# Ledger of designs, part 19: VH-VL binders against FAD synthase (ribL)

Target 1, 153 residues: FAD synthase (ribL), of Halorubrum lacusprofundi (b9lsn4)
Amino acid sequence: MTRVVAQGTFDLLHPGHVHYLEDAATYGDELHAIVARRTNVTHKPAPILCAEQRRDMVAALTAVDEAHLGHPEDVFVPIQRLDPDVIVLGFDQHHDEADIAAALAERGIDCRVERASGRDPRYEDELLSSGDIVDRILKQRGSDCDGAREGQR
Below, E stands for the ipSAE of ESMFold2; O stands for the ipSAE of OpenDDE; V2 stands for 0.75 times the mean of E and O plus 0.25 times the DockQ between their complexes.

## First folded at step 15 (VH-VL; framework fv_ofatumumab)

Design r3 (from q1 with light chain R54L; at its last look DockQ between E and O 0.84; V2 from the best seeds 0.77)
Fold by ESMFold2, look of step 15:
Structure r3 (fold): chain C 153 residues (1-153), chain A 123 residues (1-123), chain B 107 residues (1-107)
Amino acid sequence: as target 1 above (153 residues)
Amino acid sequence: EVQLVESGGGLVQPGRSLRLSCAASGFTFKDYSMHWVRQAPGKGLEWVSVISYNSGTIGYADSVKGRFTISRDNAKKSLYLQMNSLRAEDTALYYCAKDMGYKSSWFYGLDVWGQGTTVTVSS
Amino acid sequence: EIVLTQSPATLSLSPGERATLSCRASQSISFYLAWYQQKPGQAPRLLIYDTRYLATGIPARFSGSGSGTDFTLTISSLEPEDFAVYYCQQGSDFPYTFGQGTRLEIK
């Protein structure tokens, strides 16, 4: 039994998230996803959706066997509890594999570190980031508009 | 409306068996872990057992291990507790409770409780 | 088995006062702790999960804090409906034990 962990914010779900989780699932028998709490999202805008809603959406994905809420201060707490065989980093995640491996080793977690493949847009108007989805909403329904996308739906 | 309704309590002699049922409605029963919690008269809460949403994880309090069996029937939206070899100290109000975690084997909190069913074990 | 010890056993306060209830674990439970309120003749009500997150419908005057072995439930300004028994429960490891309770009563 090979237990895989993936982690991320998973705010407004998009095909990039689905690809990441599907790719991560190929590394083992069970895929567990850890959904970050708002307090751990420090290098980008705070997520739109609450952690519980984000976790529930991830838990409903076919590729995911279980989804878990993260720790508000230490991202490794749920990883230690899970004790996975493989952690799969997202394609765009800025973490250095060596740094993650060192952190796992320091905590006594015998876990291989891998990185998922990326997903290019499949459709001309496809959105593959939560930020792009927010931008589209603001342009179509907000006070800020962009002539290049104003009439697209 | 989310509801849990326990049944099957009663007066039984020590050494006998009793089966509790809990009927769930108003939520997708198969997606949530379920617990039994009991409370002896005038006493605090005692966790008894859990069965995860997919029945893949089952836990018992030490005081009931080997005597009690938790089970669920997702098609009938029902939770069960088979209680064998009953003892006087099993006398309590038995609650059925839902864990809040959607499709989660991890504990978060018991967000919905039934009214309880009374079990009295006495000669 | 992880033992949760609640302190004080009984707390006598008046409406408007701040209540501070303690729950200590016999070993680390990280942050996997829930708090419940129970009134006579009623089932318990979930207040807080994962140490500090309010359950649906719970007023903001309730808050939780702590980590490891030392946890606190705070009620910032007591309302008449807050006088009840309070329990903590850990979810770190089986069995998912409760504390023995703190009775918060009107002075």
Scores: ipSAE 0.653, ipTM 0.880, lowest interface PAE 1.7, mean pLDDT 92
Fold by OpenDDE, look of step 15:
Structure r3 (fold): chain C 153 residues (1-153), chain A 123 residues (1-123), chain B 107 residues (1-107)
Amino acid sequence: as target 1 above (153 residues)
Amino acid sequence: EVQLVESGGGLVQPGRSLRLSCAASGFTFKDYSMHWVRQAPGKGLEWVSVISYNSGTIGYADSVKGRFTISRDNAKKSLYLQMNSLRAEDTALYYCAKDMGYKSSWFYGLDVWGQGTTVTVSS
Amino acid sequence: EIVLTQSPATLSLSPGERATLSCRASQSISFYLAWYQQKPGQAPRLLIYDTRYLATGIPARFSGSGSGTDFTLTISSLEPEDFAVYYCQQGSDFPYTFGQGTRLEIK
C-alpha cells in the first residue's frame, strides 16, 4: 500500500484545494492530509478558521482518507508518524522539492516528493485562493460593518 | 444530546466470557474512533482498546491482547467488547469513550464518556 | 509500552492558589498528550488535548504545556470545583496509556 501525504492550511476550502487533494490522491492508495496549525502559518495571513474546523472540512472530502492536525512547531512530526511513500506539494506552495527531499533524508524518511498540478478557473467568478475569498467578503460585506457602527452611535 | 450508554456488565467466574455493548446517540457515530477504558475499584484509569471510525485500525492493551476483541456496528451505532478468558484483575468499571478526532485513526482525546458498566470477575 | 508518571501523587492546595501537575513519559511522545479531570462517582472529563489545546467548555484557568517527555497541567487559580483527580494520557503509540493520576485535594 502506497501512502500519500498532502499538506496545507486549507482555510476557507475552495476548488483549488479540492484539485490539489484529488491530484495528490492519484499518487498512491491512501491519502493523508495534514492541516497546519495557526502557529506554523507565518508566510501569509493567519487562517480565519481554527485548525480543527479546517481538518474536519478536509476530512469530509472524498479524495481524503484521513486528515490530521499538524504539529504546532515542527511540520515533520506528523510526517514521521505517517511514514509516507510520497509527499505531494501544492502547485503554488513555495517549498522547493529538493529542500523537502533533503529534510526527509536527514530524518531517515524514505519518501519521494512530487508536486501537484495547478488548475485554471472554470468560470469567470471562480475563486481559487483563500485570500481572494477574503477579499471578496470584505468588498461585499465590509461596508455592512461600517453601517452597523454608525447606527450604534 | 451526545450520549454513550454501556451495558452487559455483571458477575462472572474466572475463565468465563462476557460481551459489553455501548450505544451511541447524538453524533455521527461512524465518523469517530471509539475506545474502551476501565477503572478498577479505587484505582486509576486503564486504556483497554480502540477501534477506528472505519475499523481499519485496532489496538489493545497488553493486558487484554489475545483475550478481548473490540468491534463496532456503525449501522446500529454500537460499540462492543468481547471479553474471553476473564481474570480477577479484569474486575473494573468499563467505560466506552469517543475520540474527538473526526474521521481519523489518530488519537486526540476522549471527549465523550459513558457512565460505565461494572464487570466483576470472582470465584 | 510508554509509561506515564505523574507527580506529585497528591497535591494539597487552597482555593485561589496555583496548581502545577507534572506528567513524564518514558520515551518521547511528541505533543500527543491529553489531560483529564475525574471527580468521585463521575466519568473523566477531557481538559486538554495535543498538550496545550483546551477542550470545549473548559475554563481558561486550565492550561497545558510541554513536549517530548515532560508535560505540565497548570491551574492558574484554583476554584472549589477543581479539587479532583487528574490523569494524563498519551496517544503517540499503542497502548494509549494513562498516568497513575494526581489527586488534587483541598488543604
Scores: ipSAE 0.851, ipTM 0.928, lowest interface PAE 0.5, mean pLDDT 94
ESMFold2 (binder alone), look of step 15: mean pLDDT 95; pTM 0.966

Design r4 (from q5 with light chain S30T R54L A55Q T56S; at its last look DockQ between E and O 0.70; V2 from the best seeds 0.74)
Fold by ESMFold2, look of step 15:
Structure r4 (fold): chain C 153 residues (1-153), chain A 123 residues (1-123), chain B 107 residues (1-107)
Amino acid sequence: as target 1 above (153 residues)
Amino acid sequence: EVQLVESGGGLVQPGRSLRLSCAASGFTFKDYSMHWVRQAPGKGLEWVSVISYNSGTIGYADSVKGRFTISRDNAKKSLYLQMNSLRAEDTALYYCAKDMGYKSSWFYGLDVWGQGTTVTVSS
Amino acid sequence: EIVLTQSPATLSLSPGERATLSCRASQSITFYLAWYQQKPGQAPRLLIYDTRYLQSGIPARFSGSGSGTDFTLTISSLEPEDFAVYYCQQGSDEPYTFGQGTRLEIK
């Protein structure tokens, strides 16, 4: 059995997340997803949704066999517990390939590092990032009071 | 209202058997791992057994391995513990407990507990 | 199996005081530790999972810390309802053992 790990924040789910996880699943027999804790998301805006909710949403996806909560300080703790055969990086993790391989070697984790393909938009007005979804919400709802008894979305 | 209700406890002689049941309501039973935990009179908590949400993982404490069998029936939203070859040291209040992890074989914590059912093993 | 040793066995304090309860594991459990409260005649109540994450409905005066083998539950200012028995439980490896408990009693 080939165990695959994918890792990410998975905040507001979008088709890019689903593509990443579906592509990662093709590398083996079991796909395990690690969902980052808020404290590990320091290089970009903090996630909107709590870690437990994000994990539950990922766990419900058909491509995912199990989803796990990450460690608050060391993202490799759950990876060591899983002892995977393959780690699949997301598209935006491409620049960290050598750093990931070095960190794995330092920890004695013997696994292959791969990366997922990108996903092109398939529908008009499709949003493929959590940031784009947040921006759309703020544009449509951030300056106006909609949704009380009436209004537009 | 998330609820667990145990039943099937009683007074039995050493060497006999009992079957405990736990009825679940208020949550999607099939999606959560379930545990048995016991507490002997005046003593602390002792983990007894787990069965994962998909029944792919089953575990037992060494003190009960080979004598107790955990099982679940997702259609009936029920958890069971078959206890064979009972001993005096099995005397305890037996709790049914829900794992907090949605579709998870990893253990995080037991967020819902029943009231327990008493098993007394005495000659 | 992993043995969890709680100390002290009994802690006698007054409302308003800070309580510090210890749980030590016989081998590393990384951070996979839960804390429970149990009052007489009641089932245990989950307080904290994964060392530090507060369960819904648990007051903010409860906090957890630690890593590896040494863990602490802290109650910053005791309320009358906090006098109970507290258990730790590890989730690193089966069997998922409990500590023997710390009884927090009113002085």
Scores: ipSAE 0.721, ipTM 0.893, lowest interface PAE 1.3, mean pLDDT 91
Fold by OpenDDE, look of step 15:
Structure r4 (fold): chain C 153 residues (1-153), chain A 123 residues (1-123), chain B 107 residues (1-107)
Amino acid sequence: as target 1 above (153 residues)
Amino acid sequence: EVQLVESGGGLVQPGRSLRLSCAASGFTFKDYSMHWVRQAPGKGLEWVSVISYNSGTIGYADSVKGRFTISRDNAKKSLYLQMNSLRAEDTALYYCAKDMGYKSSWFYGLDVWGQGTTVTVSS
Amino acid sequence: EIVLTQSPATLSLSPGERATLSCRASQSITFYLAWYQQKPGQAPRLLIYDTRYLQSGIPARFSGSGSGTDFTLTISSLEPEDFAVYYCQQGSDEPYTFGQGTRLEIK
């Protein structure tokens, strides 16, 4: 049995995440998703949703066999526990495959590193990033928060 | 309401067998790993066994390995513990407990417990 | 197996006081540590999961901390209903062992 690992924040799930996980699932027999803790997310804004909720949402996807919470301090702890055959990086993840491979080798993990394909929007209004979703929400609903404060005054 | 109800406990002689059952309600049983935990009279908690949500992973404490068998029927929302070759030290209140992890074989914590069923092994 | 040792065995305090309960692991645990409360004649109740996260419905006076081999459950101000036995449990490796428990009693 080939075990595959996918990793991410998976905040505000969108079709990009689904594509990533579906593509990752093609690399083996069993897909495990690791959901990053807020403390591990330093390169982008903190996720809106708590890690448990993000995990549960990811776990509900058909392509995912199991979803796990990441380690708050060391991203390799869950990987070591899973001992995967394949790690699939997201299309837009900034990690270098060679760097990840080297890090795995240093830890005695015999795992190949692959990268998932990207996905193009299927229609004009499709949002394929959590950031874009947040921006859309702020644009459409941000003004409503200002109006509700003026009425209570 | 989320609920677990154990049954099947009783008084048995050493070397005999007993089968415990746990009936689950109020949650999607098939999506959660289930555990057995026991407590001897006046003693602490002892983890006994786990079965993952899809039965893909099973574990036992060394004290019961080879004698006890955990199983589940997701259609019936039921957990079972087949206990063979019972010993006096198996005397305890047996709890079934739900893992809080959704569709995971990993341990996350036991957030729902039954009231337990008593097993007494005595000659 | 990972052995969890709780201390003290018995803690005698009065309502309003701060309670500090210790759980020490025989080896470093990198994954979940849970805390439970058990009252006489009742099933255990989950208080804290993953070392520091408060279970839904548990009062905020309960908190968990720790890393490596040393973990702590703290009750900031004891209420009469808090006097019970407390257990820690590790989820890093099977068997998912419990500590032997700490009895919190009224002084």
Scores: ipSAE 0.791, ipTM 0.910, lowest interface PAE 0.6, mean pLDDT 94
ESMFold2 (binder alone), look of step 15: mean pLDDT 95; pTM 0.963

Design r5 (from q5 with light chain R54T; at its last read DockQ between E and O 0.57; V2 from the best seeds 0.75)
Fold by OpenDDE, last read:
Structure r5 (fold): chain C 153 residues (1-153), chain A 123 residues (1-123), chain B 107 residues (1-107)
Amino acid sequence: as target 1 above (153 residues)
Amino acid sequence: EVQLVESGGGLVQPGRSLRLSCAASGFTFKDYSMHWVRQAPGKGLEWVSVISYNSGTIGYADSVKGRFTISRDNAKKSLYLQMNSLRAEDTALYYCAKDMGYKSSWFYGLDVWGQGTTVTVSS
Amino acid sequence: EIVLTQSPATLSLSPGERATLSCRASQSISFYLAWYQQKPGQAPRLLIYDTRYTATGIPARFSGSGSGTDFTLTISSLEPEDFAVYYCQQGSDEPYTFGQGTRLEIK
């Protein structure tokens, strides 16, 4: 049995996430998704939704067998617990495959690194990023002050 | 309202069997791992067993391994604990508890507990 | 199995004081630790999961910290309803063992 892991923020789920997870699922028999904690999201704006909600939404997807919450600081802690055979990086994730591979080797984790394919919009006006969704919301709703709720310390 | 209700406890002699039941309501039972935890009179908590949400993984404490069997019926929203070859040291209040992890076999924390059912093993 | 040792066995404090409870694991459990509160005649109540995250409905005066083998539950300012027994539980490996408990009593 081949265990695959996909990681991400998965805020405001969109078809890009679905594509990522479906593509990741093709690399093995069982797909586990790890949802990042807010404190571990440092290269983009903080997620709008709490980690638990993001996890629940990801777990509900057909391609995902299980969804887990990540470590607040170290992405490799839940990976080590899971002990996957394959890590699938998102198409636009900033992580380098070689860097991840080296980090896994250093930790004694025997896991290969793959990268998911990207996708183009399928429909007119389709949004494939959480940021674009937020921008659309702000543009259309304007002064609606939706505060980001994160129950994580 | 989220609720767990245990039943099936009683007084039995050593070597006998009991079957505990736990009825769940107020949440999607099939999506959560379920646990049994027991507490001997005046003592601390002891983890007994776990069954994942899809029954894919099962675990037992060494003290009950080979004697107890955990199972679930998601259609009936029920958790069970078949207890065989009971011993005096199995005397305890038995709790069923829900793991907070949604569709996960990982342990997070037990966020819902029943009131427990009492098992007394005595000659 | 992983053994969790809680200290102290009994902690006597007054309302308004800060309480610090310790849970030590026999081996590293990363951050997979939960804390519970139990009052007499009641089922345990989840306080903290994954070392530092507060369960729903739990007051902000409860907080958790630690990693590896050493963990702490802190109650910043004790309320009368906080006097109870507290347990830690590890979720790193089966069996998911509990500590022996710390009794927080009113001085």
Scores: ipSAE 0.922, ipTM 0.956, lowest interface PAE 0.4, mean pLDDT 95
Fold by ESMFold2, look of step 15:
Structure r5 (fold): chain C 153 residues (1-153), chain A 123 residues (1-123), chain B 107 residues (1-107)
Amino acid sequence: as target 1 above (153 residues)
Amino acid sequence: EVQLVESGGGLVQPGRSLRLSCAASGFTFKDYSMHWVRQAPGKGLEWVSVISYNSGTIGYADSVKGRFTISRDNAKKSLYLQMNSLRAEDTALYYCAKDMGYKSSWFYGLDVWGQGTTVTVSS
Amino acid sequence: EIVLTQSPATLSLSPGERATLSCRASQSISFYLAWYQQKPGQAPRLLIYDTRYTATGIPARFSGSGSGTDFTLTISSLEPEDFAVYYCQQGSDEPYTFGQGTRLEIK
């Protein structure tokens, strides 16, 4: 049996996340997703949703066999516990494959490193990032009320 | 309301068997791992057994392995503990408990407990 | 099997004081530790999981810290209802053992 790990924030779920996880699942028999805790996301804005909610949503996806909460300081703790055969990085994730492979080797984790393909938009108005979803919400449902432009007094 | 109710405890002679049941309500039983935990009179908590949400992993404390069998029936929202070859040392209040992790075989914490059912093993 | 040793066995304090309860593991459990409170005649109540994350409905005065083998439950200012027995439980490896408990009693 081939165990695959995917890792990410998975804040506001979008088709890019689903594609990543579906692509990662093709690398083996079981897909485990590690959902980053707030302190793990140091390269982008803090997630909107709490880690437990994000993990539960990922765990419900058909492509995912199990989802796990990450460690607040050391992203490799859950990876060592899982002892996977393959780790699949997201298409745009900031990590260099060689750097990840070196970090795994340093920790004695015998694991291939792969990178998922990107997802092209399939629909005219499709949103493929949590940031775009947030922007759309703020534009359409921000604090400005109907009949008045004023927000919070 | 989330609730766990144990039953099936009683007085039994050493070497005999008992079957404990735990009826669950108020949550999607099939999506959560379930545990048995016991507490001897005046003593601390002792973990007994786990069965994962999908029954893919099952674990036992060494003191009960080979004698106790955990099982679940998701259609009946019920957890069971078959206890064979009972010993005086098995005398305790037996709790069933729910792990908080949705569709997780990893342990996080036991967030819902029943009131327990008493098992007394005595000559 | 991982042994969890709680100290002190009994802690006598007054309402308003800070309580510090220790749990030490016989080997590293990373951060996979839960804390429970148990009052006489009641089932345990989950306080903390994964070392530091508060369970639903637990007052803010409860906090957890630690890593590896040494863990602490802190109650910042004791309320009368906090006098109970406290257990730690590790979730790193089966069997998921409990500590022997710390009894927090009114001085």
Scores: ipSAE 0.716, ipTM 0.892, lowest interface PAE 1.3, mean pLDDT 92
ESMFold2 (binder alone), look of step 15: mean pLDDT 95; pTM 0.964
OpenDDE, look of step 15: ipSAE 0.819; ipTM 0.918
ESMFold2, fold request of step 16: ipSAE 0.683, 0.688, 0.687; ipTM 0.889, 0.892, 0.891
ESMFold2 (binder alone), fold request of step 16: mean pLDDT 95, 95, 95; pTM 0.962, 0.962, 0.963
OpenDDE, fold request of step 16: ipSAE 0.920, 0.920, 0.921; ipTM 0.957, 0.957, 0.958
ESMFold2, last read: ipSAE 0.650, 0.699, 0.683; ipTM 0.882, 0.894, 0.889
ESMFold2 (binder alone), last read: mean pLDDT 95, 95, 95; pTM 0.962, 0.962, 0.963
OpenDDE, last read: ipSAE 0.918, 0.918; ipTM 0.957, 0.956

## First folded at step 16 (VH-VL; framework fv_ofatumumab)

Design t1 (from r2 with heavy chain N54H, light chain E94D; at its last look DockQ between E and O 0.87; V2 from the best seeds 0.82)
Fold by OpenDDE, look of step 16:
Structure t1 (fold): chain C 153 residues (1-153), chain A 123 residues (1-123), chain B 107 residues (1-107)
Amino acid sequence: as target 1 above (153 residues)
Amino acid sequence: EVQLVESGGGLVQPGRSLRLSCAASGFTFKDYSMHWVRQAPGKGLEWVSVISYHSGTIGYADSVKGRFTISRDNAKKSLYLQMNSLRAEDTALYYCAKDMGYKSSWFYGLDVWGQGTTVTVSS
Amino acid sequence: EIVLTQSPATLSLSPGERATLSCRASQSISFYLAWYQQKPGQAPRLLIYDTRYKATGIPARFSGSGSGTDFTLTISSLEPEDFAVYYCQQGSDDPYTFGQGTRLEIK
């Protein structure tokens, strides 16, 4: 049985996430998703949703067999626990395959590193990043929040 | 309301069998791993067994291995513990407990407990 | 199996004081530790999971810390309702063993 690991923040799930996880699932028999905790997200804005909520949403996806919360400080702890055969990186993840492979080898984890394919938009105005979703929300609904603050003065 | 209700406890002689049941309500039972935990009178908590949400992972404490069998019926939202070859040291209040992890075989924490059912093994 | 040792066995304190409870594992369990509170005649209540995260409804005065083999539950200012027995449980490996418990009693 080939165990596959996908990892990410998975905030405000969008079709890009679904594609990533579906593609990751093709690399083995069982897909485990690791959801990063807020404290472990340092290269981008903090997620909007708590890790538990993000995990639950990821776990509900058909391509995912199990979803797990990441370590608050060390991303490799859950990986070590899972002892995967394949780690599939997201298309736009900044981690280098060689760097991850080296880090895994240093930890005695015999796991190959792959990268999922990207997904292009299929629909007009389709958003494939959490950041873009946030931006659209702010653009469309941000003006509503300013009005509520004026009423409490 | 999220609730677990244990049943099936009683007084039995050593060597006999007993089957405990746990009825779940208020949550999607099929999506959570379930555990049995017992507590002897005046003693601490002892983990007994786990069954994952998909029943693919099962575990037992060494003290009950080979004698106890955990099972579940997701359609009936029920957890079971078949206890065979009962011993005096199996005397305890038996809790069923829900893991807080949604669709995970990993342990996170037991966030919902029943009130327990008492098993007394005595000659 | 992983053995969890809690200390002290009994802790006698007064309301308003700070309580520090220890749980030590026989081997590294990373951050996979839960804390429970049990009052007489009641089922245990989950306080902390994954070492430092509070369960829903748990007051802010409760906090968890630690890593590897050494873990701590802290109650910053004891309330009368906090006097109970506290257990730690590891979730790193099956069997998911409990500590023997710490009884927090009123002085």
Scores: ipSAE 0.867, ipTM 0.933, lowest interface PAE 0.5, mean pLDDT 94
Fold by ESMFold2, look of step 16:
Structure t1 (fold): chain C 153 residues (1-153), chain A 123 residues (1-123), chain B 107 residues (1-107)
Amino acid sequence: as target 1 above (153 residues)
Amino acid sequence: EVQLVESGGGLVQPGRSLRLSCAASGFTFKDYSMHWVRQAPGKGLEWVSVISYHSGTIGYADSVKGRFTISRDNAKKSLYLQMNSLRAEDTALYYCAKDMGYKSSWFYGLDVWGQGTTVTVSS
Amino acid sequence: EIVLTQSPATLSLSPGERATLSCRASQSISFYLAWYQQKPGQAPRLLIYDTRYKATGIPARFSGSGSGTDFTLTISSLEPEDFAVYYCQQGSDDPYTFGQGTRLEIK
């Protein structure tokens, strides 16, 4: 049995997430996805959805055999518990494979590191990031919030 | 409303068998791992057994291994505990409990409990 | 089998006071710990999972902390309904053992 781990925030699900997880699944027999708990990362806005909801959505995807909540401080805690054979990094993740491999070795985790392929847009109006989805929502709905004052008439 | 209802408890002599049932309603039973937990009179909680949502992972407390068998019937939304070779120390209130994790073999917490069914093992 | 030891066995306090309940594991359980409240004649109620995350409907005065082998449940200002027995349970490895309980009683 070859156990594969994928990791991400998986906020507002989009086809890029599905592609990542489907590609990761091809590396083994079981795909385990780790869903990050809220952190104060400097690179992106806080997720819109709570971790439990995000994990449940990922767990429902056909490609995913199990989804797990991550550790708030140490990303390697759930990885060590799973003891995977392969970790698949997302296409756009800025992690260096060698640095991840070194961190795994330091923790005694015998695990191959791979990187998923990217997904190009396939449809005219397709959105492939949670940020793009949020931007679209704000453009179409964000300016229509009703105020607290009574109507003018 | 999410509910668990245990049944099948009673008074039995040592060495006999008993089968507990737990009827689930108000949630998608097949998607959640299920547990048995017992509490002897005046004592604390003792974890007894787990069966994962897909039945591929089963665990038992050391005190019951080889004597108790957990099983589930997802079509009937029912959990079972077959209790063989009963001993006096098995006397307890037996709870059926739902794991909170949707499609998860990892344990997070038992968010729904039944009222329990009493098993008394006495000569 | 992982043994969880709760202390104190009994904690006597008045409403409005802070309660601190300890749970120690015989080996590291990382952060995989849940806390429960049980009142007489009732089934347990889940308070906290994964050390610090509140279950649905649990008041803000409840909080959890710890890691490895040492864990704490804190009730910042006791309400009358908080006097009950509290159990910790580890979720790291089966068997998913409980602690023996701490009885929080009104002084």
Scores: ipSAE 0.736, ipTM 0.893, lowest interface PAE 1.2, mean pLDDT 92
ESMFold2 (binder alone), look of step 16: mean pLDDT 94; pTM 0.961

